# Designs tried in a protein design chat: VH-VL binders against p0dw94. Part 13

Target 1, 243 residues: p0dw94
Amino acid sequence: PAGTPAGAGASAGIGSDTGSNASEDSDMFPTIVFGDTVIERKEYVAALKAQHGAARLYFRQTYGVDPAEDGWDKAHDGEVPCRWLASRAIDELRRRHAAYLIGVDLGQVADDSYASIVARMEAVNSGNAELKSDGGIVYGRTGFDIDSYLSYELSALKNAYTGDESNPGMSLSDDEVRRYYDEHDWTKDGVDGKTPLDEVRGNVKAQMRSERYDELVSQRAEAIDVTDLPWDALYRFTAGRLG

## First folded at step 20 (VH-VL)

Design bb2
Fold by OpenDDE, fold request of step 21:
Structure bb2 (fold): chain C 243 residues (1-243), chain A 119 residues (1-119), chain B 108 residues (1-108)
Amino acid sequence: as target 1 above (243 residues)
Amino acid sequence: QVQLVQSGAEVKKPGASVKVSCKASGYTFTSSYYMHWVRQAPGQGLEWMGLINPSQDWTYYAQKFQGRVTMTRDTSTSTVYMELSSLRSEDTAVYYCARGRLFSYFDYWGQGTLVTVSS
Amino acid sequence: EIVLTQSPDFQSVTPKEKVTITCQASQSIRNYLLWYQQKPDQSPKLLIKKASKSFSGVPSRFSGSGSGTDFTLTINSLEAEDAATYYCHQSFSLPPYTFGGGTKVEIK
């Protein structure tokens, strides 16, 4: 008796814009602003998508429920999955904007607006296309989409910040490095025990700078006030996007 | 209650060094707060000197004081120190420690330490 | 480095009158402006955060306004106890930090 293969449960993704008659009111993205930077619908939706899996995992682990199956609007011990996801998306955007604002402080980018980011992406894509047409070698992706470009540019900003010892937190003394080394495990493939400091000094410094940078981003993100955002409207919008 | 208590007034000669202490209490010393140093010459405005992260033990100084100022911390006593070397008459000022986060405000200040540099 | 320029440097004001102090930033700092009050022989105290939010315990006669590059501290109905020097400070950027030059307010 050939056991019928259990049907691949349709991954209830974030609904595409084409879904049916959700009430016209639920589809309007509210105006949200980080300081003087307007958050665009597209970047918020992208943040929702990025955090969608984390939200499902959190509720599965915490409450034993999958919001994709049980509903995103159902409350569990006072927590509502769609609200939780919306909050996480906003936090992700805060971190992103914080990182860009650090770049602004350093003169690496002009502003943290989504439009500016898209413009830079387009410029890079156009430049790469031209280089290819001229017989040049383009290293890496021939064309960025917005998600890949964001990842690329944010990494570049981080590297630029952490690569300059004159930046706040990026100067490391030998004593600091040694202390950090002593507090962490450093292993190399094929070597038993802790690798000597002299062999991993560069990695230790890189990790220290990375962590300090991340903390700066976090602190700046927290400084972005989101208390006055139209949260109820945002929750409705979010719920309408969740299948 | 959060308190910052600074060391007493100092009188120094030109070329000497001074070390001012700031003892913190009423909060977790190795939290996300930084300790800043701000000085004020007699009848003048506020001048930011630098900061120390007590948790991660890194410092950042204003360019004007680079090479002359050293900020340190002792986590066991929740105390931050500011040492200024090669003192000049222009360094005569009240020195303040102030608690604050990087992208936020200074919420608590020490009482100030008068440093007088005279021949 | 962001430079903060305050105006005026000095004001002599009659009690119950309105006081206005301005602070101009060399570049946009959005709403990340702070106002401090320093009384004679005292440490500075925070009055206003985020350009317009009063700190705890600050009298309602103090208010802040502005965004971008131009900011204002207003004291409605000056009291004798308000004799002090006021400083603007920005929290938008990474260090180094600078203060405005200060505005001394005296009572006539």
Scores: ipSAE 0.872, ipTM 0.946, lowest interface PAE 0.5, mean pLDDT 92
Fold by ESMFold2, fold request of step 21:
Structure bb2 (fold): chain C 243 residues (1-243), chain A 119 residues (1-119), chain B 108 residues (1-108)
Amino acid sequence: as target 1 above (243 residues)
Amino acid sequence: QVQLVQSGAEVKKPGASVKVSCKASGYTFTSSYYMHWVRQAPGQGLEWMGLINPSQDWTYYAQKFQGRVTMTRDTSTSTVYMELSSLRSEDTAVYYCARGRLFSYFDYWGQGTLVTVSS
Amino acid sequence: EIVLTQSPDFQSVTPKEKVTITCQASQSIRNYLLWYQQKPDQSPKLLIKKASKSFSGVPSRFSGSGSGTDFTLTINSLEAEDAATYYCHQSFSLPPYTFGGGTKVEIK
C-alpha cells in the first residue's frame, strides 16, 4: 500500500529547540538524506507543488477547510496542513527513489540521486539537439524538462522490470492468470457477463505485472527510513514556500 | 498478538516429499507481509529457501530448490505451506517460516519443524 | 546473489570482554544489514537493523556499524546470556536473500 503515515516516525523531529527566527529559517533547506542519497532542494520543492492540490482536497473533505484560504499552519485534530503536505512530499520522493533503487539493484542505473537524473536528461537533450542540427530524425519528445524526463525514465524502468520474466513476480503461470481473472471483473461493451480469458489474457497479465511491480516499489519505499530527518526544519522550510 | 505455528516433526524416507504448514494469526494475512522459509541443517547455518506473497499469490525460490519446492497459501485458514519433494539425507533440517516485508527484517518466526530424512 | 562472509566462525570469550564480529558483502548493500542472534533450540531474533539501529528490547551492549560492504557487530561487555550464534543478513536486494555463515560465541 499505502499513503502518508500518521504517527511516531513522522513526528520524531517535532520539538526541536530551534529559535523563533522563522523567516530566515524558512528559506534554508535542511540537509535531507535517504540512506546514502542527498535529497536536492529542487526535487523537494517540485514534490510540494505536485502534492499541493491533494493537500487542499484532503483538508476540504476531512475538515471542511481549504488551507489556501484558511491558512496552512492551523491544526485540525492534530493535523497541520503544511506538515501534512511536507510528509506527503517526502512520501512521493520515497516512492520515486525506491523505483530507482530497484533499477540500481538490477544494474539499470548507477544511483537514485536527482543530480544523476538531471545529468542523464541533459545528455539526452544534447544528443537530440545534435541529431536535429545534422538533419536527422528525432523520435518522440525533442527536449525534456525534468518532469517529463522523470516520467519517461520511470516508465522505462517499470517496462524493463515487467518485461523480464526472470524478475521476481514477473513469471506468470496459466493457473495464476486464471485465478486473477476469476477474482476481477472483465466486462466490455456488447458482451453479457465476463469477457472470456482468451480475449483479455494480455490485459490480465499486464495488470498483474503492473500491480506486483507497484507493490515492490511500495515495499522498497517503506524501507527508506525517514524517522531521523530534521522534520522541524523541513516543516519551517515548507511553511515558507506556501502562500 | 502475532503468532506463527508450524506443523509437527516428520520422519521421511529418501525420495518422498514433505509438506510443512505455518498458521498465521494476530494480523491481516493478506496484507503487505511476505512469508519466507528458512532451513537449518543440524549444526549448520541458516539457508533461505524462498518466499510467498499471500496477498498477490506469487512465489520466488532460491535456485538450489527450483523444481523441488512449492509454496502455497490458504487465505481462508491463514496458512502457508512449503512442500519439498525428492527428499534426500541432506534435506534433514529444521524448517522455519518467518514473516517480513521485503527490504526489511523478519519480525516473527515459527517454532521450527524438524524434518528427518533417513532410511 | 549477494554473498555475506562472516568472521570469525567461532570465538571463545571471557565474560566482560569485548566481542567483535565482522560481515563482508560481495557488493554494496548500503546500510541494509541486519544482525540476528540464535540461542540453542530457539528461533533467530533480531538485534540490529539498518546496520546500526538496535531493535526494541536489545541490551545497549550490542551495537552495529558499517556501510557499503563492511559491517561489524560489537558486544561491548560480554554477558553469560550472550552465548549464541550470530548471523548477518542483507535486505538490500530483490529476492533471493542471503545469510552470513554464522559466528558461534561461547563463554570461556
Scores: ipSAE 0.754, ipTM 0.892, lowest interface PAE 1.0, mean pLDDT 88
Fold by OpenDDE, look of step 20:
Structure bb2 (fold): chain C 243 residues (1-243), chain A 119 residues (1-119), chain B 108 residues (1-108)
Amino acid sequence: as target 1 above (243 residues)
Amino acid sequence: QVQLVQSGAEVKKPGASVKVSCKASGYTFTSSYYMHWVRQAPGQGLEWMGLINPSQDWTYYAQKFQGRVTMTRDTSTSTVYMELSSLRSEDTAVYYCARGRLFSYFDYWGQGTLVTVSS
Amino acid sequence: EIVLTQSPDFQSVTPKEKVTITCQASQSIRNYLLWYQQKPDQSPKLLIKKASKSFSGVPSRFSGSGSGTDFTLTINSLEAEDAATYYCHQSFSLPPYTFGGGTKVEIK
């Protein structure tokens, strides 16, 4: 008897921006500003979508509840899923903007605004399309969407930063590398035990630089003050987007 | 309460080296805070010299002091050191350690250490 | 490297008068400007963060304003205890860091 494949549960997605009649007031995205950078509605919604699964997982693991089933506005031991999700989305945006601001500071990118990012994406897409039309080989995706482009560009920024030893924290002494190597486990596929330093030195350095960069981004993200954001309005907006 | 206590005043000859200490207390020394060094010549403004990350043990120096300044830390005593070599008369200044995060402010300062370089 | 230019270098002011100090950045630093006060024979103390936010314990007569490249520190009514040198500093960039040249405020 051929076992019937278990039906792929419909991922209850964050409702599309199409105007269902939810009350006009709940649909207004509040003005959110990170310093001098205005956060766009689309940018925030994308961040919500990115953190949606993490929020569900957190509440399932912590409280044994699924906000998608039990409600996003129901409090569990003082935590409210929609507020938690909103906070996580803001944190994600802070980190993103922090990374871009580091890039701006170093002249790697001109601007950290969402509009500027989109413009760069479009320029890359147009360039790739032109190359393709001219018989050129475009390696990778023929076109970026905004999420894939963000991932690409942020990785590029990180690589550019970590690839320059003159940048703060990117200069590594042999002693530092050795210390770090000694404090961590280094395994190579097919090799039993700790791989010798000489065989993994490049990886060790890369990891050290990566971690230091992430800390810098984190510190810059923390420097973005979000205490004065219209949190209540943001929570309402978030709740309205969570069907 | 957070405190930064520096070593006492130093008198040095030209060409000598000086090592100033800054002992930190009242917080986790290997936290996300950096220790900065700032000097001030008599009657002059503040000049940033460099920083050390006590947790990850990396440093970054102003270009003016590269090759002459060395910052180190001792986690067991929660102390940061600044060594300046090849001293000149122009290095006569009060040297301050200051706690701060990157992209933030200096919230606590040492009392300062006067270093006098005289022939 | 971001350069901060302060003006004026020196002010002699009568008590209860308004003091205005300006700081100009060589490039936009958004609102990431800091103001420090240094009294004679003392370490600098933080007064203002994020261009306009007063640090804890700072008297209300001190205020900061500005964004981008142009910033101002204002002492609304100068007190005798406010005799000090004031420095602007930016927290926008990665190191290296620079300070403004300082503004010395003396009481007449």
Scores: ipSAE 0.872, ipTM 0.944, lowest interface PAE 0.5, mean pLDDT 92
Fold by ESMFold2, last read:
Structure bb2 (fold): chain C 243 residues (1-243), chain A 119 residues (1-119), chain B 108 residues (1-108)
Amino acid sequence: as target 1 above (243 residues)
Amino acid sequence: QVQLVQSGAEVKKPGASVKVSCKASGYTFTSSYYMHWVRQAPGQGLEWMGLINPSQDWTYYAQKFQGRVTMTRDTSTSTVYMELSSLRSEDTAVYYCARGRLFSYFDYWGQGTLVTVSS
Amino acid sequence: EIVLTQSPDFQSVTPKEKVTITCQASQSIRNYLLWYQQKPDQSPKLLIKKASKSFSGVPSRFSGSGSGTDFTLTINSLEAEDAATYYCHQSFSLPPYTFGGGTKVEIK
């Protein structure tokens, strides 16, 4: 279809709507802060929905149970599905905010706030709606939802970083490239034997840069301290949205 | 326990090079930790020189040292090297290796290596 | 490159009295400021991370505050063993990294 589907784990993909029937106390989203940046309820809920399928898969494979049918609060060898999901959602937000903070350092975006991302998405969508109503042509995504817009911006941030050799880790020596090439298999369809480095040098470099960027994002995500978050309140909120 | 043990003091003439080693032990050398080099001239403050990622084998140098400094590592001996070329008297300093993740603090420091440059 | 301007360069303080050291960053580093203590012939030791969080084993008389560009290290009741040079360091940016120029604290 036109544009990227709405986010993975949409309520339609998991049956009836989840979390909308939460109790008064379970509806209260606690204050979550990554450094100076407040985490919005909507971005946390979106992260839960995005990771919902992964949680179901993990518990099916590990314990032979499906939390969507057997309950999100039941422990299995000390692992509680709603708490596992909450932790995974926080880790997903850490990685995303980390990528945006690298962009902030390089002057590519103003901040890592969810509100700023939503505002940019809405401005683009409004511009596209105006263009269509005036008879203009809008190629590609006719309108973004937040999941597709996040994917778009995250890819743009990564491409901007890896495409600039002056960025840390993006300057590759000939010796580094050859060593990486020697440690990996570079075959291609219809060619017997390992493709010569001269033919695949660009692909080798791109893979090295991608891996180094992902490691830098991981480094920055780890620097976002989540030890002192109100985890008990977050677990209660999460359980309420799943029951 | 984590330890960073550096090579001994050096006396050099202007124009020479020096190569200081930093042997790491007590942790996985090719983990997510970087090795940084920081120097301190007599009576002066700390000056960051650059870093190496021992796992991915990439380096980044402060602009002041670009073209004169080379950082390398040997994973078989868990050792990082810093080589400074074209030495001048103002390069006289204690040179430290320091372990740390990016965006974070240095948790372990070597004992320092005094390099004296005089004619 | 982010410049850290530390002041004062030197401070002589009566025991049990308060020491205040400031560090100003040339651009926002949010709360990614660190304070190190260095005694003669020793490697630096971490006191404060994330502007205000004490590292393990650091006496409670040490505290940090600030965010953005303006930061302060406070020693609320100076002890004899606190005579040292103090450095701020930022960990917000991609490399290169920087230190403040240092503040030498002496017992009066």
Scores: ipSAE 0.735, ipTM 0.885, lowest interface PAE 1.1, mean pLDDT 88

